VH-VL binders against Protein TIC 22, chloroplastic (TIC22). Designs and how they scored, part 27

Target 1, 202 residues: Protein TIC 22, chloroplastic (TIC22), of Pisum sativum (Garden pea) (Lathyrus oleraceus) (q9zst9)
Amino acid sequence: ATLTPNHVAKSLAGTSVYTVSNSDNEFVLMSDAEGAKSIGLLCFRQEDAEAFLAQVRSRKKEFRGGAKVVPITLDQVYMLKVEGIAFRFLPDPVQIKNALELRAANRGSFDGVPVFQSDLLVVKKKNKRYCPVYFSKEDLEYELSKVSRSSKGVGVSQHIMVGSFEDVLKKMELSEKSSGWEDLVFIPPGKKHSQHMQEVIA
Short names: E, the ipSAE of ESMFold2; O, the ipSAE of OpenDDE; V2, 0.75 times the mean of E and O plus 0.25 times the DockQ between their complexes.

## First folded at step 12 (VH-VL; framework fv_ustekinumab)

Design w7 (from v1 with heavy chain D57E; at its last look DockQ between E and O 0.70; V2 from the best seeds 0.72)
Fold by OpenDDE, look of step 12:
Structure w7 (fold): chain C 202 residues (1-202), chain A 120 residues (1-120), chain B 107 residues (1-107)
Amino acid sequence: as target 1 above (202 residues)
Amino acid sequence: EVQLVQSGAEVKKPGESLKISCKGSGYSFTKYWLGWVRQMPGKGLDWIGIIYPGDSETTYSPSFQGQVTMSVDKSITTAYLQWNSLKASDTAMYYCARLSEFDFYGMDVWGQGTLVTVSS
Amino acid sequence: DIQMTQSPSSLSASVGDRVTITCRASQGIGTWLAWYQQKPEKAPKSLIYYAYSLQSGVPSRFSGSGSGTDFTLTISSLQPEDFATYYCQQYNSYPYTFGQGTKLEIK
């Protein structure tokens, strides 16, 4: 059996993203690149959502009044996705840069929202493993500095794995129980690892 | 397939009027913006403006305001760029390009261009 | 108007080289930046939008980065078909100004 949507959603709890809504608190949707469907835009930075809001207001008169940036948590977003709403995430450009630097030797581009993880940060509780996944490389590095003397530099980078959030989600959805993918816990940017892990594991 | 097809090359004299066209196909014409770009011989790209076929809302670059007119005939999914009185300095390649609803994807599809030559 | 300044205006490189082109905006534009490729006697082709997103069909050797005022287009390993002129464009605010272009020539 594959992971349930509720399980995946739980792993995403606590992370906030931002989008634009109209006066009726409905998501402002835009056409995808193919023009086949409408998608909601979700930003990891509020400022990116604000910039999008400005574009929305400038392009469509109907949104000039009443449109606003609203926060939404990733677990909520995921449940909406399960219900059939399509979204596109806009990552933090700084994290894109970080991802590109980590992959510089192998890949030229990065597609999606970067996520970072390290085997050194795996947590065990009651004979169960939990693998924290970070949206911020800096957050991960901070945690690594607690377990290793090397907090910065090439040595630290060797212990960091980078992937796309979208790919990770897909893999989780397709994964079987006891495959290891059920052990992932996404750490909200800026949140302490220990605190969040306790909240999720409890 | 999404594509923009522009009208053929034009040879004109100063003072003449001209209207060139850009026909869209393979997508919902009224849900995407159309932009116009000028490229003088051997030069870079100049942003002229954009038009929304759905309601014909236009935005011009200050440099082109009053110099050209953008319009659309949505019944035939065609956009137009028009001059009332051509100048020699209007000699250039003119491109149309598609923009998404909120311009998120930039100018993602381009026409093949229309060469306009204005000479005495 | 927002001025877009590309650097360099021209450069020569060899197949296999790593190439970097920069674009600087006169003011903050967030990530509302696009990169285009234009080959001689051809219309421009969209490469990157929103500063770092690749258009469909664009090889992964192309990448974009940056935010605010400084942006970079990188070709990790130059291929013969990559010799062209490249343009950046901001679409943060009207008019959607282009950079002056960077001509990438074969060494």
Scores: ipSAE 0.746, ipTM 0.905, lowest interface PAE 0.8, mean pLDDT 93
Fold by ESMFold2, look of step 12:
Structure w7 (fold): chain C 202 residues (1-202), chain A 120 residues (1-120), chain B 107 residues (1-107)
Amino acid sequence: as target 1 above (202 residues)
Amino acid sequence: EVQLVQSGAEVKKPGESLKISCKGSGYSFTKYWLGWVRQMPGKGLDWIGIIYPGDSETTYSPSFQGQVTMSVDKSITTAYLQWNSLKASDTAMYYCARLSEFDFYGMDVWGQGTLVTVSS
Amino acid sequence: DIQMTQSPSSLSASVGDRVTITCRASQGIGTWLAWYQQKPEKAPKSLIYYAYSLQSGVPSRFSGSGSGTDFTLTISSLQPEDFATYYCQQYNSYPYTFGQGTKLEIK
């Protein structure tokens, strides 16, 4: 049996993204680049959603009186995706730069929402093992600097892997229990993993 | 497919009037802002302004306010850029470009350009 | 009005080189920054929107990054067809404004 949608959603708890709603509390949708379908935009930074709101108000008169930025948690977004609603994520541009730099070092490119992980970090909570996956490279670097005994040699970024959030979710959805993919937990920007685990792991 | 097709090159004298066109096809013409961009010979790109074909709302760059007029005829999905009295300094290539929904993808479709030459 | 300043104004590079072009805004524009490529006698072509997103059909050797006031366009391995002039444009606030352009010549 594959991992349930509720299990995947639980791994995403506590991370907020931001979208724009209209005066009827419906998500503002737009055509994708090809014009084939309607998508909702989800910003990892509130300021990016506020900037998008300003564009929405500037371009369509019907939104000038009632459109607003609305927070939504990533676990809620995941459940809406399971129900067939299409979204596009807009990552923090700092994390895009981080991903490009990591991939450029190996002559690669990057597309998608960056997530960062290190094999040097495994967290234990309530007699269970979790592999933390970060939306912020800086937060991961901070945690890695606390566990290293060496003060000489290479930087901590050599132990950091970057991947696409979308790819990780797809792999989680296709995986069986006991595959190891059930051990992932996503760490929101700006939180210590210990605090986050305490808040979301029962 | 989505296309913007502009009218042909124009050679004019100072003081003459001119109206150049940009015909949109393959999309809902009244639902997207349409912009105009000037490129003087050997120079960079200058944003002229945008017009919303649905209601003809306009926003001009201050540098072009009063110098040129944008308009639309939505019944034939065509936008216009118009001068009442051309000057030699109006000599340039003029592009129309569609702004994507909420401008998110920027100016995603460009016309081929209309060369306007104003000389005595 | 928001002034966009590109650097350098021109450069020469060889096929295979990594090339970077910078664009600075006179005030914060978030991520509302586009890059265009223009070849001689042609209309501009959209390369990058929203500071870091590739337009459809643009090769992955192109990338964009930055937010706020400082932005870069990078070509990771220059190809002969990349000879062109490159423009940045802010579309955060009216009037939208372009940088002055960067002419890239292949050595």
Scores: ipSAE 0.716, ipTM 0.875, lowest interface PAE 1.4, mean pLDDT 87
ESMFold2 (binder alone), look of step 12: mean pLDDT 92; pTM 0.943

## First folded at step 14 (VH-VL; framework fv_ustekinumab)

Design x1 (from w1 with heavy chain R98K; at its last look DockQ between E and O 0.73; V2 from the best seeds 0.75)
Fold by OpenDDE, look of step 14:
Structure x1 (fold): chain C 202 residues (1-202), chain A 120 residues (1-120), chain B 107 residues (1-107)
Amino acid sequence: as target 1 above (202 residues)
Amino acid sequence: EVQLVQSGAEVKKPGESLKISCKGSGYSFTKYWLGWVRQMPGKGLDWIGIIYPGDSDTTYSPSFQGQVTMSVDKSITTAYLQWNSLKASDTAMYYCAKLSEFDFYGMDVWGQGTLVTVSS
Amino acid sequence: DIQMTQSPSSLSASVGDRVTITCRASQGIGTWLAWYQQKPEKAPKSLIYYAYSLQSGVPSRFSGSGSGTDFTLTISSLQPEDFATYYCQQYNSWPYTFGQGTKLEIK
């Protein structure tokens, strides 16, 4: 059996993103790139959501009053996705830069929200394995510095794997139990690893 | 398929009036802003302004304010750029471009351009 | 108005080369930046929007990065069809403004 939506949602707990809602507290939707469907924008930075709000107000008069930036957690977002609402994530551009730097110089563009992980940060408690996945490279590096003596150099980057959040989610959804994908725990940006892991493991 | 088709090349004299067109198809013409861009020979791109076909709301670049007029005919999904009195300095390629919703995707579709030549 | 400054104004490169073009904004524009490609006697073509997102159909060898005031367009491995003029454009605030362009020529 594949991972349940609830399990996936639980792995996303604690991470907040931002979106724009109208006066009725409904998501402001826009067409996707292909113009095929409506999507909501989810920003990892509040400032990006604010910028989007400004644009929305500027281009559509109906949103000049009452539209606002609202926070929403990724687990909630995921459940909405399960219910059929489509979203596009807007990552932190700093993390895009980080992802591009970590990738081979010839790989070209990065699509999606970067996530970072390292086998060195895997936690084993009792008979369960937990694999933290970070939205911030800096956060991951900080944690790596605690476990590795070579914290300041190119060497640390060798232990960092980068992927897209969207791809990871898809793989989780398609994965079987006991495949290892159920072990993923997404670490909220800026949150201490130890604190979040303690909350998740407890 | 979303397309913007512009009118043909124009050769005019200084002082003459001109109205060029940009016809949209393949999308809801009245729901997306449309922009005009000027490109002088061998030069870069300059925004002229944007117009919302739904209500003909317009915003001009300061340098083009009062120099040109944007308009639309919704019934035929066509946008227009017009001059009342052309100058030699108006010689350029003029592009229309579709703006995506909330401009998020930028100028995603462009017309093929209309070359305007103004000479004595 | 927000001024966009591209660098370099022109460059020569060979097929297979890694090419980087930079664009600097006179003030913060977030990620409301687009890159366009224009070939001679053709209309501009959208390559990248929102600083780092590839437009549909654009080869993955193109990439964009940056935020605030400094942006880069990178072509990881230059192809023959990539020789053109490239423009950055901010659409953070009206009037939308373009960089002066970067002409990429074959060496």
Scores: ipSAE 0.775, ipTM 0.915, lowest interface PAE 0.8, mean pLDDT 93
Fold by ESMFold2, look of step 14:
Structure x1 (fold): chain C 202 residues (1-202), chain A 120 residues (1-120), chain B 107 residues (1-107)
Amino acid sequence: as target 1 above (202 residues)
Amino acid sequence: EVQLVQSGAEVKKPGESLKISCKGSGYSFTKYWLGWVRQMPGKGLDWIGIIYPGDSDTTYSPSFQGQVTMSVDKSITTAYLQWNSLKASDTAMYYCAKLSEFDFYGMDVWGQGTLVTVSS
Amino acid sequence: DIQMTQSPSSLSASVGDRVTITCRASQGIGTWLAWYQQKPEKAPKSLIYYAYSLQSGVPSRFSGSGSGTDFTLTISSLQPEDFATYYCQQYNSWPYTFGQGTKLEIK
């Protein structure tokens, strides 16, 4: 049995993103780059959604009254994506810079929403293994500093791996139960993983 | 294929009028803002203004307000930039460009440019 | 109006070099910044939108980063076809404005 959509969505609990809605609480959609489909934009930073709202209002008269920024959680977004709704994420530009720096050593590029992980961080609760995946490199570095301060002779900051959120989600969707991909839990920006684990596991 | 095809080069004298064109094809002409950009010889790029072909709404850069007129004829998917009385300082390359929806992808398609030369 | 300042104004480089061009806005523009490439006698070509996103068909050796007031365009390994003038442009607030350009020349 493969991982269900509800299992994947649960791994995303607690992370908010921001989009623009019209006065009827419908998502403001736009054409994708190829013009093939309508997509909603989802910003990891509220200020980016506010800036997009300003552009929406300046370009279409029908949005000047009542369009607004609204929050939505990633687990809700995932369930809408499973039901066929298309979205484009706009990540925090600091995290894009972090991803590019990590890939620069092999002249690689980066596209998508950065996520960060370290093999040095595995959490066990209720006899279950959890592998935290961060949207913020800085939050991961903070957690690693607690392990490093307890350990001898380890400079652990270079043990950070970067990947795309979109690719991780696709791999989770294709994976069997007990494959290890069911262990992932995504950590919201600015939140300690222990607090988050208490909220989503308890 | 989305294209913007501009009218050919113009050589004019000061005081003459001029109307240059930009024909769009391969996309819904009335759904996207279209802009005009000036490049003076050996210089960088300046926005002139943007026009929404759906209702002819216009926004000009302040330094061009009252100096040129933008218009569209949506029946032939064509935008125009017009001077009533050219000056030598109007000598430049003029580009039209399509803006993406809500400008998000920036100016995704550019015309080839129209060189306008104004001299005695 | 938001002034966009590019540096350097001109740069000489060799094929294979890593090149970085910077652009500074006179006030915050979030991520609403684009990069364009212009070759002599040609229209500008869009490379990067939204500060860090590649336009379709642009090689992955190009990347953009930054937010607020400071932005960079990087070419990781310069190719012969990359010799051109590069412009940044803010599209956060009207009037939209361009930098003065950076001419990238073969050494």
Scores: ipSAE 0.735, ipTM 0.873, lowest interface PAE 1.2, mean pLDDT 87
ESMFold2 (binder alone), look of step 14: mean pLDDT 90; pTM 0.914

Design x2 (from v1 with heavy chain R98K; at its last look DockQ between E and O 0.77; V2 from the best seeds 0.77)
Fold by OpenDDE, look of step 14:
Structure x2 (fold): chain C 202 residues (1-202), chain A 120 residues (1-120), chain B 107 residues (1-107)
Amino acid sequence: as target 1 above (202 residues)
Amino acid sequence: EVQLVQSGAEVKKPGESLKISCKGSGYSFTKYWLGWVRQMPGKGLDWIGIIYPGDSDTTYSPSFQGQVTMSVDKSITTAYLQWNSLKASDTAMYYCAKLSEFDFYGMDVWGQGTLVTVSS
Amino acid sequence: DIQMTQSPSSLSASVGDRVTITCRASQGIGTWLAWYQQKPEKAPKSLIYYAYSLQSGVPSRFSGSGSGTDFTLTISSLQPEDFATYYCQQYNSYPYTFGQGTKLEIK
């Protein structure tokens, strides 16, 4: 059996993103790049959501009044996705830069929200494996510095794997139990690894 | 498929009036802003302004304010750029471009351009 | 108005080269930046929007990065069809100003 939506949602707990809502607390939607469907924008930075709000107010008069930036957690977002609402994530551009630097010099563009992982940060407790996945390279590096003498540079980078959040979610959804994908725990940006892992493992 | 088709090349004299066109197809013409861009011979791109075909709301670059007029005919999904009195310095390629909703995707589709030549 | 300054104005490169073009805004524009490619006697083509997102159909060898005032367009491995003029444009605030362009020529 594949992972349940609830399981995937739980792995996303604690991470907040930002979006724009109207006066009725409904998501402000925009057309996707192909114009095929409406999507909500989810920003990893509040400032990006604020910038989007400004554009919304500027371009559509109907939103000049009650539109606002609202926070929402990724687990909630995921459940909405399960219910059929389509979203596009807007990552932290700093993390895009980080992802591009970590990838081979000739790979080109990065699509999606970068996530960072290291096998050195895997936690085993009570015969269960937990694999932390970070939205911030800096957060991961900070944790790596605690377990390794290498704190910066190429040496640390060798222990960092980078992927897209969207791809990881898809793989989780398609994965079977006991495949290892159920072990993933997404670490909220700026949150200490130890604190979040304690909350998840408890 | 989204397309913008512009009118043909124009050869004019200083002082003459001109109206060039940009016809949109393949999308809801009245729901997306449309922009105009000037490119003088051998030069870069100059942003002229944008117009919202739904209500003809316009925003001009200060450099082009009062120099040109943007308009639309919604019934035939066509946008226009016009001059009342052309100058030699108006000689350029003029592009129309579609903007995405909230301009998020920038100018994502461009017309083929209309060459305007103004000479005595 | 927000001024966009590209660097360099022109450069020569060979097929297979890694090429980087920079664009600097006179003030913060967040990630509301687009890159366009224009070949001779052709209309501009949209490459990248929102600083780092590729338009549909654009090869993955193109990438964009940056936020605030400094932005970069990178071609990881230059192909023959990539020789063209590139423009950045901010669409954070009116007027939506363009950079002066970067002409990429074959060495």
Scores: ipSAE 0.808, ipTM 0.929, lowest interface PAE 0.7, mean pLDDT 93
Fold by ESMFold2, look of step 14:
Formats: C-alpha cells, sequence, structure tokens
Structure x2 (fold): chain C 202 residues (1-202), chain A 120 residues (1-120), chain B 107 residues (1-107)
C-alpha cells in the first residue's frame, strides 16, 4: 500500500509558510506565467510575503482595504493541494544559493524548493527510523558538526545532498511502505531534529 | 501568443510633436500594467514609467515626469508615448513592455522598439 | 531612487566558460530583481525574475541568486548565443531602475 495523504501531511507538521489573503480570508491568486491558471503564492520567509502584499496593494485598488499576510502550515497546504488548489512556493533565497553551490561541482542547475539531507543523520524512535530532511542547510550543518569531525567547513558540504521538496513529496506519494520514503520527516528552520521529532510524534 | 508590436522608425526635427504606438495582442490588454523604456544610442536602459490600461493610471520616473505623456486606447488595445516638443536629446530607441500580474514576472514581453531620431 | 551597480562593466570569455555577473542595489530590494539579455539591435529579453527564477524558455545554464542588496547571474557553460549585454533591474519600488549593463564578449 502507498502512503496516504494524511501520512505525508504528518511528515510536514510544524513548518509554516506565508501567503496573502483578502479581507474574506481567501487566498490572493495570480495568473501563472502563461496567464492560463490562477495560483496562490507561498513564501518560506514572512518578509517575502510582506513584500508581495505591498505589490498586491500597489497594483490593484480592491486589495488596499483588507489584504494581509497570513501563516499556513505545510501540512495544511499539502491537504489543500490534494483537494485541487494550485500553489507555487517561493523559497528562502539563501537556500536557493546553497542549492546552486552544492550543484556547481556538477555544473548542474536547481529548480524547486531546496531540501537538504545527510546519510550521517538517522534517528531511531519507537522502533522506527526517521530520516530528517531540512529546509535549512545551516541547520543540517549544525547537526553534522555534533556528529563528525569531517563535517567542518568545506568538508561538511560533501556529506550533504540537496533535492527538490516537490520531487521528494511526489516520491513519497508513489512509494510503498518499507521503501524508506515513509521514514522522512521535514525539519522546520531553526529547530533541532530531536526537538521536532519529540513534538510531532507525541 | 502574447505580442507587443510598435510603430515604425521616426525622423523628426526639434520642436515637432510625436506620438508612437505599441499594440498589444494575445492577452487581456486592460488586466496588466504596460511600461516604457528608453535606450539612448550606445547606452543602457532607462525606465520611463508604467500605465494601467484599465483606468489609465500612470507612474513616471522623476526624470521623465512632464517630458512625455503615456496614454492608451483600450478599444484598439494600443498604448502611446507622446512628446509635444521633441529635443535632439530625445533621440533613442523606445521599447514598450508588458508587466505581469502584480509585476511578479517583471517585464516579461517586450515590443521590438521604435527608433526616434531628432535632428535638424 | 535605488541605484543599481553591475560588475564588471565588460568581460571577455570563451565558449564553455563559467561566467558570473554581479549587481548591487543601493538599498534593500528583497528578491524583486530581474535580469535581461540584449543582443545588438534587438529588444531586451527577460531571463530571470524574482532574483532566482528562470523565465519561460530560458536555458537551465542560466541561474540567479541573491536577496537584499547583492545579486548574481551565472551562466554555467557559455554558448555562442550568450554573447550579449546583460542588465539587472529592481522592481521593488518606483521608479524601477536598471543597472548600467555588463557587456559579455567573445575572447
Amino acid sequence: as target 1 above (202 residues)
Amino acid sequence: EVQLVQSGAEVKKPGESLKISCKGSGYSFTKYWLGWVRQMPGKGLDWIGIIYPGDSDTTYSPSFQGQVTMSVDKSITTAYLQWNSLKASDTAMYYCAKLSEFDFYGMDVWGQGTLVTVSS
Amino acid sequence: DIQMTQSPSSLSASVGDRVTITCRASQGIGTWLAWYQQKPEKAPKSLIYYAYSLQSGVPSRFSGSGSGTDFTLTISSLQPEDFATYYCQQYNSYPYTFGQGTKLEIK
């Protein structure tokens, strides 16, 4: 059996993103690049959502009176996406730079929301193993510095793999139990994986 | 396909008036801001301003305020840039460009440009 | 007005080289920065929007990064069609402003 949407949503618990809502608490939507579809923007940084709010207010008069930035958790976003609402993530630009630097050795590009993982970090709890996946490379580097001397400075990046959040979610949706994809848990920026695991498992 | 087609090259004398055009097609003309950009010969790009065809609201760069007038004719999906009295220093290439909704994608579609030459 | 300063003003490179062009804003603009490519006697072409996002149809060898005041455009492996002038532009606040341009020439 494949992983249910509720299982995937639980792996995302605790991470907030930010969007703009109108006075009726409905998401402000915009046209995609081709003008064919409406999408909601989801910013990983609150300051990016505030900047988008400023653009919304300055470009269309009807949004001046009640548009605001609101937080939404990734597990809620995931469940809305399952229900057919289209979103576009706007990653933290620091993490985009981190992703591009990790891919520079292979002259690769990067697209999507960066997530970071190391095979040096596996957590066992309640007779299950968990593989923490970070939205912040710096948080992963901090945890690696506690585990290995080879994780200092330049050497720490050799233990870090970068991927796309969107691709990881897709693979989790398509994977069976025992494939290893059910072991993933996403770590919000600024939290230790042990603290986060304690909060979401309890 | 979204396109902006500009009027042809102009050769004028100082003191003459001029109105150049930018015709939009393939999109809802009144839904998006439209911008104008100047490029003097051999120089970089200068932002002139933007106009919202829906209500003709405008914002000009301070260096162009009072120097040119932006306008639209919604019925023929056409924007205009107009001078009442040209100067030799107005010699440049002029581009129009479409802005995306909330400007998120920047100036995503550009016209081919109109060369304006002002000489005695 | 927000001043946009590009570095270098010009550079020479060979096909296959990795090239980096930088752009500095005189005050913070978040991620509201675009990159344009202009070939001689052609209109500018949008490459990058929102500091790090590729415009539709732009090859993946182009990438952008940065936020706040410091931004980069990178071409990972130059192709013959990439020799052009590149402009950054802030669109955070009016008036929108362009950098002075960076001319990329063949060695």
Scores: ipSAE 0.719, ipTM 0.882, lowest interface PAE 1.4, mean pLDDT 87
ESMFold2 (binder alone), look of step 14: mean pLDDT 92; pTM 0.942

Design x3 (from w1 with heavy chain K31T T59K; at its last look DockQ between E and O 0.78; V2 from the best seeds 0.77)
Fold by OpenDDE, look of step 14:
Structure x3 (fold): chain C 202 residues (1-202), chain A 120 residues (1-120), chain B 107 residues (1-107)
Amino acid sequence: as target 1 above (202 residues)
Amino acid sequence: EVQLVQSGAEVKKPGESLKISCKGSGYSFTTYWLGWVRQMPGKGLDWIGIIYPGDSDTKYSPSFQGQVTMSVDKSITTAYLQWNSLKASDTAMYYCARLSEFDFYGMDVWGQGTLVTVSS
Amino acid sequence: DIQMTQSPSSLSASVGDRVTITCRASQGIGTWLAWYQQKPEKAPKSLIYYAYSLQSGVPSRFSGSGSGTDFTLTISSLQPEDFATYYCQQYNSWPYTFGQGTKLEIK
């Protein structure tokens, strides 16, 4: 059996993103790139959501009053996705830069929200494996510095894997139990690894 | 297929009036903004303005304010750019471009351009 | 108005080269930046929007990065069809403004 939506949602617990809602507390939706469906924007930075809010207000008179930036957790977002609501994530541009730098030969564009992982940060407790996935390279590097005496730089980077959040989610959804994908724990940006892991393992 | 088709090339004299067109198809014409861009020969791109076909809301670049008039005919999904009195300096390629409702995607679709030549 | 400054104004490169074009805004524009490609006698084509998102159909060798005031367009491996003029454009604040353009020529 594949991972349940609840399991996936649980792995996303604690991470907050921002969106724009109307006066009725409904998501402000926009057309996707193809104009085929409506999507909500989810920003990893509040400032990006604020910028989007400004655009919404400037372009559509109906949103000049009452529209606001609203925080929402990724687990909630995921459940909404499961219910059929489509979203596009807007990553931190700093993390995009980080992801591009980590890619081999710095080739090509990066699509999606970057996530960073390292095998060195895998935690084993009570016969369970936990693989932390970071939305911030800096957060991951900070944790790596605790386990490795290697100086910041190229030496640390070789232990960092980068992928897209969207791809990871898809793989989780398609993965069987005991495949290892159930072990992923997404670490909220700015949150201490130890603290979050304690909360998740407890 | 989403596309913008512009009217053909124009050759005019100074002082003449002109109205060029941009027809949208393949998408909801009234829910996207439409912009106009000028490109003088051998030069870069300059924004003229944007118009929302849904309610004809307009925004002009300061340099083009009062110099041109944007309008739309929703019934035929066509936008217009108009001069009341052309100048030689108006000689340029004029492009229309589609903007999403919140401009998130930038100018994602462009017309093929209309060349306007103004000479004595 | 927000001024957009591209660098360089022109450059020559060979097929296979890595090419980088920069764009600087006179003030912070977040990620509301687009890159366009224009070939001679053709309309501009949208390449990148929101600073780093590729438009549909754009080859992956194109990439965009940056936020705030400094932005970069990168072509990882230049192809023959990539020789053109490139423009950055901010759409954070009206009036929207273009960079002066960067002409990429064959070396």
Scores: ipSAE 0.773, ipTM 0.918, lowest interface PAE 0.8, mean pLDDT 93
Fold by ESMFold2, look of step 14:
Structure x3 (fold): chain C 202 residues (1-202), chain A 120 residues (1-120), chain B 107 residues (1-107)
Amino acid sequence: as target 1 above (202 residues)
Amino acid sequence: EVQLVQSGAEVKKPGESLKISCKGSGYSFTTYWLGWVRQMPGKGLDWIGIIYPGDSDTKYSPSFQGQVTMSVDKSITTAYLQWNSLKASDTAMYYCARLSEFDFYGMDVWGQGTLVTVSS
Amino acid sequence: DIQMTQSPSSLSASVGDRVTITCRASQGIGTWLAWYQQKPEKAPKSLIYYAYSLQSGVPSRFSGSGSGTDFTLTISSLQPEDFATYYCQQYNSWPYTFGQGTKLEIK
């Protein structure tokens, strides 16, 4: 009774990340830190993928003539992961800083892609309940300021929980139906949840 | 395991030539960039240059261009740093370091260092 | 060449303290910044790569953040083995360059 891969993928619809491909439209792969597997790098910011492309070209001559940055949606990335392809996400560094600031002071580094959520936001559309999960803390703060006067300014972050995108996905994959995890929808950076839900929810 | 093992300490006089070595093992020597870093006594770190052993492509930092020569011998997986005429100001610790794939993980393997002392 | 400026040049701290070291690039380097720890007469040890990623085997009390020109290294709870000199290094554009170092001393 766990959530299917297609259900998890649908919750990710509309969010693009960026990777580098070779001239044959194959992902540029590299070893992970342990050397155990090949991974593709997926950047949340296009500028980070462009910078990685520059490094790829500067280090190996075979990529100078045809390597390029290509977009790919998170739902497609998720389905490729289900098929056994390994990826590493490179988060927006602003969101890493946001995650470090939200965590308890005695904790150190943040691992994974930050995602942000608030118990104050439940979105109802077509008689269904959705719990938006944001890749951008700033976007969540904006939505919170519209819902509660106590959420304005510095006090807004007190209603925000941060987690790892990878952990959230794992919990969705392991969770039973009706556990609440099926209600999640991920909000792309720079989008309002209402616009996003109109675009992706039938 | 991946290792970079450098040649032993050197004591030289100004004007003498010198060639120090860095032997790589445990990885494909010709497919990773390798570089040299200088640390003068009590000072910070300076990149000297990087070399790609596969085709001997090189990049030198401007302050070292023409002052040293980097080379490789692929048959023994060894990189070299060479001076034709040492100066007292060349006294330093010299490290070799491997650049990770596409540099992404930074300089992931370092040699133990070679101390070069140039004095009269 | 991209100049890397660290601050402070040295600092004293006690075990258990939270320590922050800053690094500023003379031009934008995206996230292509590493942090190294160096003890006397030893090769540098990589701590952080890509501005915010922890190198394998490095304790999670170390963290990095920043992009563009301003970067920080933080040690959340200082341990006795953390007293060393710390260097930032940009690896966005050749020549790669180091900051001048920050010596972290026991108080």
Scores: ipSAE 0.767, ipTM 0.889, lowest interface PAE 1.1, mean pLDDT 88
ESMFold2 (binder alone), look of step 14: mean pLDDT 92; pTM 0.928

